# VH-VL binders against q9umr5: the designs that were tried, part 127

Target 1, 268 residues: q9umr5
Amino acid sequence: SYKPVIVVHGLFDSSYSFRHLLEYINETHPGTVVTVLDLFDGRESLRPLWEQVQGFREAVVPIMAKAPQGVHLICYSQGGLVCRALLSVMDDHNVDSFISLSSPQMGQYGDTDYLKWLFPTSMRSNLYRICYSPWGQEFSICNYWHDPHHDDLYLNASSFLALINGERDHPNATVWRKNFLRVGHLVLIGGPDDGVITPWQSSFFGFYDANETVLEMEEQLVYLRDSFGLKTLLARGAIVRCPMAGISHTAWHSNRTLYETCIEPWLS

## First folded at step 5 (VH-VL)

Design u5 (framework fv_mavrilimumab)
Fold by ESMFold2-Fast, scan of step 5:
Formats: C-alpha cells, structure tokens, sequence
Structure u5 (fold): chain C 268 residues (1-268), chain A 122 residues (1-122), chain B 111 residues (1-111)
C-alpha cells in the first residue's frame, strides 16, 4: 500500500489544476489516497501566508493522524512555501517526501503578469515600497517578495519568508528547525523555462545577490548557517534536485515526463 | 515601539502655505504607509491623503487636490504635508497616521502622531 | 454631511449597553470594504478601537465589539463606564472617491 499524498496549490490556483497529476499517480501507484486541498482558492490565495498555513495545518492534521506510516506532500509554486512553514510549525508531522514544484524558496524578484493584477502600475524595482509596508505584507505574494537591492528592508519587513528561512531571528527558530529536519526527502523541482519564478534557481534555494548575479544554495547564508536544516539535510542525502528545461510555470503538474522523472520515484 | 512625532504649532495668514512634518521613530519610513488626517475645532476627522499600496503612490482626497502635497525624506525618516492657499476654514489639528501592525488587516490607522495645530487668522 | 452617517450623539448609564451606527453606501461598506472604529478622548489623538469590522487591537477591552451588515456597521459598547465618554468615528474606503472616508462622529455621554 502507498502512503497518502496531500497536494497544496499555488497563487490564483485551485484543485482543478491537478487533474493530470492525479491521473499519473493513479496509473503508476494505483490505490494511492490523494487529497488535493481546496483551501484559499483563486483570489483567496492572496491571503497572508501565515493565515494560509493555519488553514492548511487544520486540514492536514487528521490526514496525517490516519497515516502512521507517513504521508507525502506535493506543493506547487506558492504552495511550496506554505508546506515549508507547515513542516516547521508542526511538532508531529510524519511527512516522508516533500515535493516542491517550482516554488520560490528564496523568494521572488520578477516583473510578471501576476503582480500586474494586484499592482498594475508597479515595476519590480519599485514594488519593495508596497510589499515591505505592513499592508503589503497582508498579501501572500509580498510575503515572499525578495528585492536583492533592498535586503535590509526585506529582512526587517518580511513577515513570512525571512522568518521561515531563518534570515531574521524568531523565538521558535530552534523548534522550527527540529521539526523541519523530520522530513524524509526534500525534492526540489524547477527549470529555466518556467517564465514566472524569478530567478528560476529560487526553486533550488539559489537567489540574486545585489548585482543580480545568481548564487546557488551552497553559497547562501541560510545554508552556510544551517538556519533551518538545509546543510544537515544535504549531508544526510535527503535533498533531491530535479531541474527540467522546456516546462512553463503552469505545466509542472501536467507534464508526464516531469512526473515520471522527478515525482514518481518519491511516492512510496 | 513605532512612534510618529510631529512638528509644533503654526500660525499663518490667509493665502500662506504650511508644511507639517512627521518623523518616524522605531521603524523605517519607506516601509510605512503614511496618511494625513485633519480635524477642525469641534468637528470630525477628515482624511486628506496618504500612500495607496494598490498603486504604489500617494493619493489625495478630491477636495484638497491642487492645494496639498505629501512628500518624504527617507534620509531623515520624515514625512511632510504641505497645504497651500490657506483659508480660515483650514484651521485644524493635522495628524499623521500609519498602518503599522503586522497581522492586522489593511486600511486601519493604528499609530498616530500627536497632532499639529495650524491656526489661520488675519 | 459626511459620506458615512453616524448619529451625532448617544447616551447611556454606567453598566448599560449602547450601539453606534455607521451607514454607508454601495461604493464603500456595501462594496465589501472593511470598517474601522476610532475612540477620541478630549485633547488626544484618535485611538484605533476596532479594525476590519470586528477585530480588537491588543489592549482594547472585550466590551467593545463591531459588526457589519450590508451597507452599515455598528459599534457596541457593553458594561458602559465613565471613561468611555468620548467621540467615536467609523472609517472605510470609498471606491467612487478613491480614498478613505470617516463618519461624522458620535459623542458618547455617560450619564
């Protein structure tokens, strides 16, 4: 019997987007219980990430309790950040594989159509003024806005990403790290043709420096300080990196080759 | 922790302009949405303008457009409100206020300056 | 008149309940915009009392509560105390004006 799978969607998304993913899982692992969480759908995905974490936590607790052998998480785009926080705040999670589908793990710094809907006149160079206000932090997209040219503002104002990455101190940091380290496998998926996640290496914990040069995970201060356990997980052999070219942002959950290569092997 | 400290009382003649300052302490100005609200003696609160996060720019109330200018000096963490062509009806206490609290919903002014009395008399 | 309508005054005896209304329109409260309430004691700056319809800031007693229905909102004060004597203002955002609006204010007198 296969472990249950819990799916968490992304920005402006819903459970409907995962129809193909469910077909693939049923074909390769028949009998798997897959729960796609229909919380914070569509425009509600703009709610603050800590609010989303609370709601998703309430939904996953009974699923995990019924599966003492463990569960898998598949978390898409913004949903990958929700799942990062879930793994940190839950003292009793039993997650085996955490599969992150093109999620901006180190943040977002891109001038995309998603932002134009919310802030039609803003460019990525001036969005820091909106996002790093307390009001801006009431929008999920601003919770992981990471302007490499205003790093001091990001560190002081980010109510979510800077805290879960251990870039700013928090009273619960030690417990959050201990909880996160309970995960069996951290499977990171992303690629250069995503077109939304900027830089695309954010899905692999890489990010821009002040000159917009991408530094990979092993050069990040959060990794070097082992702030939430990345260095420990990598040393344990628990981090899987699965980059794939030719996949746009809305296709990660509906590409068969991607599924067979990067997801299927981790659904015990 | 976060405090807004305003400049002192002003007495102006009709037709003059006044510039009220609001210094941010305990946080950085660029991370805050500063609003300006006035109150004539014995009257109610009136929003004059402030930073609108939706557009990333300062928005002025219609009745003050053309007379009010709201600016910021990030080097001193000070916001300013300048009102020109003063009339006796502009006699009021002028407040700066901000939406500071993380975890609060938008548009609530939870931190207020102490107010600046501007008297317009001939 | 202001865009948001409040009664100019309300009164009650200690221990009683009073309610202050705030009536808007389809361009503000009726459009789903939040309503906030402020308390202003004589000679002081306004203090945030209720935010986003019904939420209390840290330090505000639970005898203050807010509600919203349709184009109107209400502030309820139970167990009225002498220290509650103040002016109360509602606030919302108005889409037709593209800005924030305050009610005209209600003077609460504790008898």
Amino acid sequence: as target 1 above (268 residues)
Amino acid sequence: QVQLVQSGAEVKKPGASVKVSCKVSGYTLTSLSIHWVRQAPGKGLEWMGGFDPRDGETVYAQRFQGRVTMTEDTSTDTAYMELSSLRSEDTAVYYCATEYSYGMLPDAFDIWGQGTMVTVSS
Amino acid sequence: QSVLTQPPSVSGAPGQRVTISCTGSSSNIGAGRYVHWYQQLPGTAPKLLIYANSNRPSGVPDRFSGSKSGTSASLAITGLQAEDEADYYCQSYDSSLSGWVFGGGTKLTVL
Scores: ipSAE 0.005, ipTM 0.415, lowest interface PAE 13.7, mean pLDDT 87

Design u6 (framework fv_mavrilimumab)
Fold by ESMFold2-Fast, scan of step 5:
Structure u6 (fold): chain C 268 residues (1-268), chain A 122 residues (1-122), chain B 111 residues (1-111)
Amino acid sequence: as target 1 above (268 residues)
Amino acid sequence: QVQLVQSGAEVKKPGASVKVSCKVSGYTLTSLSIHWVRQAPGKGLEWMGGFDPRDGETVYAQRFQGRVTMTEDTSTDTAYMELSSLRSEDTAVYYCATEYSYGLLPDAFDIWGQGTMVTVSS
Amino acid sequence: QSVLTQPPSVSGAPGQRVTISCTGSSSNIGAGRYVHWYQQLPGTAPKLLIYANSNRPSGVPDRFSGSKSGTSASLAITGLQAEDEADYYCQSYDSSLSGWVFGGGTKLTVL
């Protein structure tokens, strides 16, 4: 039989968004136990990411314990960052495939309608003032705000992303790297027509330099220093890249062609 | 530990301008939302303006629009409030204050400067 | 005249309960905006006492509590002590003015 699948939703989202994904899984892998976690739904998705990591950790422990052969994670948008931290903080996770579905793994720097929930008229050029304050770090979206023009503030103020990426030192970094490296496959999905994740290459660990030129994963200091294991995973053949054009941010979990091409092959 | 330290008392003539400073210590100015509030002797608190995170911009109270300018010098971690065309009614203690987060959607001012007395007299 | 209305003074004896009202309108408290309360001791800057209607910062005794109903809010002080003698201000955000507004202040006298 198939390994259980755990689904983690994104910003302003809920389990309901995954009804088509569940239908696809049932068609291609009948009998798969799929658990879509109903935590931090809607506006609660704005809670600090470390708080969300704690809640999701408590929910996944019994699921993983019941599946000694392993589990798969499908983590959408902001949920992909939650899953990044779960894989690092759990000394005993048994995740085989971690499927990151259009998640801003190197951060976000773009004006989107999602930001307008808290900051209706804010510009991306001004958000560093809000996000890199103690006040701003109480919001999940600011935990992965990565302004390439104020990288010094990002490195000093980010309470979440800079730490899990190993961009700033943390006492637990060595243990987090060891834990993360236990993952079987890191499946990265994203595309140029997403319209929300900016730059879209953030879903593949690429990001802007100070001139807003995108540098890919292999040019990032995080990769070159192997801060949390990306270089090791790539050398092991454990990183899968699956870019697809023509898919908007809210369609990644409901596009059949994407599912068959990028997700289905990794659900053993 | 964040502290706001303001400049000393000022005495100005009607029609002059005053510029009050607010130096941030223990944190970086660019990461704080600084507001300005005044209090005339024996009277209540009056908000003059500050950084509005809803808009991502500095906003001024309508009655001060055109007379007040709020600026920041990030190299010295100092915020400034300049009030022009001073009248005797502008005699007040001027405070800088910053918003703090105790959860989602904070609007409270929990760190205050010590205040700067500005006296407008002939 | 203040946008938020408070009684100019209130008094009580030690051990008693007093309440301070803060009356707003549909553009501020009535629009669901948070109400914050500040305590100002003579010669000092204001100190945050209650934030977001009913929450206490660390160091504020549980004798202080806040509540909100409709277009109004109230600060309640139980077990009144001499040290509570101060000016109290409510604050909210006003959508029609696009800015923060304060009440006129209430002087609490402990008899």
Scores: ipSAE 0.000, ipTM 0.394, lowest interface PAE 14.2, mean pLDDT 87

Design u7 (framework fv_mavrilimumab)
Fold by ESMFold2-Fast, scan of step 5:
Structure u7 (fold): chain C 268 residues (1-268), chain A 122 residues (1-122), chain B 111 residues (1-111)
Amino acid sequence: as target 1 above (268 residues)
Amino acid sequence: QVQLVQSGAEVKKPGASVKVSCKVSGYTLTSLSIHWVRQAPGKGLEWMGGFDPRDGETVYAQRFQGRVTMTEDTSTDTAYMELSSLRSEDTAVYYCATEYSYGYLPDAFDIWGQGTMVTVSS
Amino acid sequence: QSVLTQPPSVSGAPGQRVTISCTGSSSNIGAGRYVHWYQQLPGTAPKLLIYANSNRPSGVPDRFSGSKSGTSASLAITGLQAEDEADYYCQSYDSSLSGWVFGGGTKLTVL
């Protein structure tokens, strides 16, 4: 039989967004138990990411305990960062495939409709003033705001992303790396037509340098230092990269071709 | 390489206040989460309060009912714990302990001070 | 009195194995919170023995191991030695109390 699937939604989202994904899984892997977690829905998705990690951890523990063969995670957008942290803080997770669906794994530096809703007059060039304050770090989107022109402020003020990426020291870094490395497969999905995740290569651990030139994963200090295990996973053959053009941010969970190409093969 | 050195033993009368110090060396105080834990003679460990990195605030255990205040002097890298309205049952060894917990809950108390014996006698 | 429950005492002979349990609830260990263990030798401050359920700090011998399952955790000590005679405390974070909690402590006697 098929391993259970746990789905974690993104910013301002809920389980409603995944109806087509559940239909596809049911068609190709009938009998799969799929749990879409209804935590931190809508406006509550703005809560600090460590608070969300704590809540999702409590929800996934009993699901993983009932599946000694392992589970798969499908984590969309901001949810991919929640799942990154879950895999690091849980020393007893049994995740086989971690499927990251257009998530800003190296951070975000670009405007979205959601940023306009929260900070309507801000520009990406000045959002660092808000996000890298103590008040700003109480909002999930600021936890992964990564201004390449103020990398020193990002490294000092980011309470979440800089820590889970090993970009700033933490006493738990060795434990978090060991836990993360327990994952069977890291499946990275994203594409140039997303329109929200900026740069789109953030979904593949690429990011802007100070000149806004994208450097890919293998050129990142995080990878080179193997801070949380990316280099080890790549050497193990455990990283899958599945870019696809023509898919907008809200369509990753509802495109059949993407599902068949990038997701279906990893749902054992 | 972080070391915590606490102030010496104190004897106080009921109703008085005591202020215990904890000097940090080998790292900067502002980069550490300092917690306070007490232990009555022959009894177990009891957490009194400390820095909560998720909230960025100092949190006190409810049991101490507004009697405890934890402060820091960054110029001397010294943390303080003041307990007021002392009772005989506050007789205990008071420890400071450090945890680097910025952005994550929960983390372990890695380094402990030597302890400060506070005796409350009538 | 304590939120985390430990047996008040355990005993063993040199070379034997002992296990110390730590029982919590859904608001702490059952919520997936880490469990840490401390050793307190007579007349000394506590020392971190196990962190994040099963990890050993530098200098702690591998005969000490930790595990966690459901709402409980266990500390196992193999190859008991006389110098292991001490008090052992488990610790976790409790969401309902918004703070750190310790077990009541277990006195290990090496016979």
Scores: ipSAE 0.000, ipTM 0.393, lowest interface PAE 17.3, mean pLDDT 86

Design u8 (framework fv_mavrilimumab)
Fold by ESMFold2-Fast, scan of step 5:
Structure u8 (fold): chain C 268 residues (1-268), chain A 122 residues (1-122), chain B 111 residues (1-111)
Amino acid sequence: as target 1 above (268 residues)
Amino acid sequence: QVQLVQSGAEVKKPGASVKVSCKVSGYTLTSLSIHWVRQAPGKGLEWMGGFDPRDGETVYAQRFQGRVTMTEDTSTDTAYMELSSLRSEDTAVYYCATEYSYGFFPDAFDIWGQGTMVTVSS
Amino acid sequence: QSVLTQPPSVSGAPGQRVTISCTGSSSNIGAGRYVHWYQQLPGTAPKLLIYANSNRPSGVPDRFSGSKSGTSASLAITGLQAEDEADYYCQSYDSSLSGWVFGGGTKLTVL
């Protein structure tokens, strides 16, 4: 039998978004127990990410406890950051494959309609003023806003991403790293035609420098310092990179070819 | 390390205007959301206005609209609050404060200036 | 006028527990808005004491705690000390006024 699969959605999302993904899993891995967590749906996805992590943790604990062979996580967009934190804060997770579907793992720096809805007069160049305020950090999207022109503000003000990436010290950092390193496989998925995640290489732990030139994961300080275990995971062969062109942000969970190429092989 | 340093005490006659400054030290003004709060002698705190991070705009409390102007000079990292048509009931300590985070402070005023006493008396 | 209601004064002896209430309405605390607390020592600017209902900034001792229920919030001080003698203010955001509001303040006297 197959390990259970837990799905964590993204910004302004719900379980309905994953009906095609569930169809694909049922076709290729019949009998798999798939739980799409129906927490922080729609507007509630704007709640602070640490609050979301607490709620998802409470939902995930009984599922993991009933699956001694392990579970798989499929985490979409913003949900991939929730799953990053879950793997760090849980002393007892038994996750085999953590499949990150186009998630801004190093943060977001792009003009999107979601940001304009919440902050109508702001552009990416001035959003740092709002996002790195105490008020802004109460919104999930600001928890992973990473302005490469104000990296000092990001490091000091980010209440979530800078801590989870080990870019700022935390009393629990050693434990978080130990917990994260228990994951069997880190499967990173993303692509240049996403249109929302900016830079798209953020899904692969790449990100802009101060000149907006993308530096890949191996050039990032968090990787070089092995702050939360990326270098260790790569060394043991546990990181899988699966880029695919031609897929827009809302299509990662509903594209059959992507599923067969990037997701299906990791759902043992 | 971030500090807000305000200008010195002022004594004004009724009908005059006062302009209080708030110098940002240890960081850049454009990275902060500056608010102005006043306190009459022996009385409570009253919010006058400031940067509204939700809307990305400077907003004023209704009772001060038309009399207060809040400006910023980014070249000197200084915020200003000008209150016109002064009355005796405007006698108060005027504070600048910021929603600047050195960690995680949701919607709270976490750094305050030392205050500027404005006395309106004939 | 204060939009949030606090008692004008409370008093206690060293070592005692005191509580300071902050009563709002459906447009502020009752709308789910956070409550923050400030301590103002005589002759000084206010200092953030509690943020987001119950959280303490670095340097604030755990003798200070906050809670929120419905349209009201409460600040509790245990093991009262002489240096706690100060004015205490609650603060929230009011949606009907589109701005920040403060309580009237509570003077704590340590007997």
Scores: ipSAE 0.000, ipTM 0.398, lowest interface PAE 16.1, mean pLDDT 87

Design u9 (framework fv_mavrilimumab)
Fold by ESMFold2-Fast, scan of step 5:
Structure u9 (fold): chain C 268 residues (1-268), chain A 122 residues (1-122), chain B 111 residues (1-111)
Amino acid sequence: as target 1 above (268 residues)
Amino acid sequence: QVQLVQSGAEVKKPGASVKVSCKVSGYTLTSLSIHWVRQAPGKGLEWMGGFDPRDGETVYAQRFQGRVTMTEDTSTDTAYMELSSLRSEDTAVYYCATEYSYGFYPDAFDIWGQGTMVTVSS
Amino acid sequence: QSVLTQPPSVSGAPGQRVTISCTGSSSNIGAGRYVHWYQQLPGTAPKLLIYANSNRPSGVPDRFSGSKSGTSASLAITGLQAEDEADYYCQSYDSSLSGWVFGGGTKLTVL
């Protein structure tokens, strides 16, 4: 009788990464139907996020339609941004718990091995030159690249994150906010030892200011303006924050203690 | 510290099978892509097979297809490579290897077992 | 013969620069696949030296560098030291074989 769970993977990832998560769910909530979406795997995870949102949307529609009591989303890393957009663009989603597993919700500003694979000679200080071009916005990682030293370029050029966060105006902003607010619970998970998500507080809607000082969610303009409903969700008691130290980026979906503490309670 | 610890040296007769083990410590086996690489005495490295995340499957080098089987026992965090119909040219050190720190770059093996010498002689 | 070709040996004096080449084809390095380099000291397992063409793992000194152009890759060692004497292997993925391939290996001798 448990609601079905839909899992969305991250950058250079696939359904295989969630073997432990599936085992944990089966142990604590036996009979749960878990669908790990095998779309945009590996290199295809570099496709523009709006393209990924469309593909994942097409895959989740029939799953949601077959579950009138609702579904849960578990969305890992970059996948958390896909799920953010899904909840905004779908007029008819029936998501109860949206579990965001170490996702860069306010963006990424860090030198990661992923960026070196795609841009071997680039440093975080220089990546804005590529990412904030029309060509760069054809890559998923650039869709959530958020350089705090070039916020004007981010706001103007970001074709994805600035729009779904309501940081730049969009004709669909009002309907996206209404749709997102239908979610039952927004469960935010992340931690200081992640090593990839920079700053790690991005998983909790915190981010760098122009001096690289982290400001938490409640100090963000996005929250203060209630651009897509964070302030409303918090007032409703619908935001859950579950930070945990000692967990590296690739271990969030395979740590039993994290699962029992942060994920299991939200899988009704 | 993540370590791969392999079983001890073996001597086999032609036509026999050998099963080499690779025990993972300091991390969980199912979170790793285990690959097997061999090296004949005085020769270079040869990839035999391993997990391909793009396919979500274990893949074997064509030369070994039909003779090699790679399995995992998650309850003991141990990976196995079994090679059948052994020939003298299968005499080699067999390594298990995996990506840990750089797993997002497919094929970059930063953790290696110590190697298992398999000698095939009559 | 290996799918990726390396010179069987290179040599240099202490303090010199040596370069080890790795030549592939359109189905591997030429297809944009990354090249990784491994160092193997006598009697030991290989150790990752360079990953994804030019990146160094923690603990690898900056006198080791990698590069890639077209169908070929190169490992450069500057300030050559006696402890660099080892076998070096390049590695990539080959789409026509649907698998990983290693170069034949290069023995570096420090004179």
Scores: ipSAE 0.005, ipTM 0.400, lowest interface PAE 14.4, mean pLDDT 87

Design v1 (framework fv_mavrilimumab)
Fold by ESMFold2-Fast, scan of step 5:
Structure v1 (fold): chain C 268 residues (1-268), chain A 123 residues (1-123), chain B 111 residues (1-111)
Amino acid sequence: as target 1 above (268 residues)
Amino acid sequence: QVQLVQSGAEVKKPGASVKVSCKVSGYTLTSLSIHWVRQAPGKGLEWMGGFDPRDGETVYAQRFQGRVTMTEDTSTDTAYMELSSLRSEDTAVYYCATDYYGFLSGPYAFDIWGQGTMVTVSS
Amino acid sequence: QSVLTQPPSVSGAPGQRVTISCTGSSSNIGAGYYVHWYQQLPGTAPKLLIYANSNRPSGVPDRFSGSKSGTSASLAITGLQAEDEADYYCQSYDSSLSGWVFGGGTKLTVL
């Protein structure tokens, strides 16, 4: 009855994290076929994002083929970047709503509790030395590390984020833009109390300048140049911004008020 | 503070097998890459095997393929290395090690080591 | 025979500088893989001293430094102290072996 929903998890995550989300969807849209993709779970979520994109692509093709009326994507944290690339790489995706749950769309730069837990002796100011090496780029988290003090290194070394954002040239950029623009709605969700995504405005395509002052989406070159279609989508009325305070990073998929306010309206 | 605590010294007969344990303290085993390295008396370090993040699986050094098995018990946060068909040449200190503090530092720098387990193979 | 070649020994007097070399090949250091260095004091487990060619972990004094050029790497120790007397090992990844490799080790004697 309702369009199928495909869920893509985040770093060190699995389908079990979405049990509350599935309960909410079942309550408000009974009969919805929800597929939480069990690919790149746990430690496997550290694999390069282009590898993850290929694996998730193979998994979503048969689901989309069975739903000629379209599908919805709910993509959490790092998973939102996987979904960004899927929408660009797939010549025939039929995604209606792309719901991005607190995903670092312009990248990550911060010593958050999560990063300190994983890398207790590493500081954000020094991570560029590791991430912008060929070996660092073999790890998903480095694929979206965006050091605002070393933007030249980010532009030259990022094998993923700089390319999908159109910040560095790629032969497929024109096709990627055309494919991405087929999306019905881009629903951006995030908030100041996330505690992991830094700056939190990265979830809304805002990011730090060289002085660590946040510039919003409309001030970004990627928007102004319309590199992959953000300006076109906004003009079309297809971008939805849903910020919510009081929600920590691991709670976006398990907060009922968040679901009712930001997700439920887009699951036709 | 993450620590790796290994089982005590072992004395084995030729042809027997030995199973060395490595208990993770202060963190979860599933979030670590555990490697096994041995050192014969007066000799250098030799990598035996461990987690390869590029392959997403445990890999063994060619020299030990067929004789070594590395397993994990996530319920007790303990990694194991079992070496079979022991010979006198297998007399060595066996270490477990992980890349916890600098997971992205190498990408594979071994920044935390167990204290070592002496395995003596004698008749 | 080690895949990475180190001199078996090096010596220096207190306050002096010593350098320990680590020579690899096109399948490891020459392929761009990082070089890490470990210090092993007598009777103890190895300790990470330098990671990713030239970086120091917290607590390692700046007397220790690493560098890499082509297929080789070097560990430099300045202001030698008696407590630096130890074995030093370089390590890298080898693509042809699909695994980690260590150098043969260098015994540093502080005269």
Scores: ipSAE 0.000, ipTM 0.415, lowest interface PAE 12.8, mean pLDDT 87

Design v10 (framework fv_mavrilimumab)
Fold by ESMFold2-Fast, scan of step 5:
Structure v10 (fold): chain C 268 residues (1-268), chain A 124 residues (1-124), chain B 111 residues (1-111)
Amino acid sequence: as target 1 above (268 residues)
Amino acid sequence: QVQLVQSGAEVKKPGASVKVSCKVSGYTLTSLSIHWVRQAPGKGLEWMGGFDPRDGETVYAQRFQGRVTMTEDTSTDTAYMELSSLRSEDTAVYYCATSPLYDYIFGSYYFDYWGQGTMVTVSS
Amino acid sequence: QSVLTQPPSVSGAPGQRVTISCTGSSSNIGAGYYVHWYQQLPGTAPKLLIYANSNRPSGVPDRFSGSKSGTSASLAITGLQAEDEADYYCQSYDSSLSGWVFGGGTKLTVL
């Protein structure tokens, strides 16, 4: 029988967004038990990511316990960061495939098309003023705001992303790395037409340098230092990269071609 | 889900100050942007100020600059609006309202939850 | 101060369509800033009706719709009902004032 699938939604999102994904899974892998977690829906998705991690952890424990052969995670947008932390803080997770749908794995620095039109320079260039304050770190979006022009502030103030990426030291880093490395496959999905995740290569652990030139995963210090296991996973053949053009941010979970190409093969 | 409960009606003399409170429940104060809007009897809505996440600071409408102060107490999830040098024209219902922070898809600051309003009467 | 212009009143019969305009300038709606709409029933606080030009919050029926063109926005109400009798306000952001602005309000009367 197929392993159970756990779905974690994104910012301002809910289980309703995944109705098409569930149809696709049912068509190709009939009998799969799919649980879309209805936690931190809508505006509650703005709560601090560590709080969300704790709530989702409590919800996934019984699901994993009932599936000794393992489970798959499909984590969308901001939800991919929640899943990153879950895999690190859980000493006993049995996740086979972690499928990350257009998640800002190295952070976010950019305007959507509408934000660029509405607030062309103030929005992204000034967000560091709020996000890197103690107040700002109480909001999920600021937990993964990564301003490449204020990297010193990001490293000192980020209470979430800098820690799970091993960019700043933490007492639990060694245990978090060991736990994360138990994952069977890390499936990274994203694309240039997303329109929200900026740079889109953040979904593949690429990110801007100080000149806003994108450096890919293999050029990142977190990869080179193997801070949480990316280099080890890649050497093991456990990282899958599946970029696709023509897909907007809200369509990753509702595009049949994307599902068949990037998701379906990893739902054993 | 979010509920805003404001302090009771106030009667003040010209030249005095008034401080209106807004207790937030169902969500933490730090995860919301609080704004203040007033409405004189039989008149329209007038934005006074609020937290602007684009600049990371509280901004005030030009008309109220220097007379209004908006503060927050995170330990009690309560926002405050203090208006000084009161005039008879300041007689109005004062509302607190929440605005979403950043919305990547829609990118607008709208007021989705409103308090019940606090009547402030300024008379001699 | 209101810098967005709305008609002071509009009226219609049950089942009819009414449209409420909101006219701005190059520093607000014309600059691309979104328009939001609020409904205020007598004696109550305003309620969000439309956000970001055309989006409806949960619980708002699709007979309420918003649109934006150039320096103006419109709220359309189809299948008019007696319960729609209220004041309607548009709201946007004004770059020259560096703040949010409301329209003067439109009183809808259902005949």
Scores: ipSAE 0.000, ipTM 0.431, lowest interface PAE 13.6, mean pLDDT 87

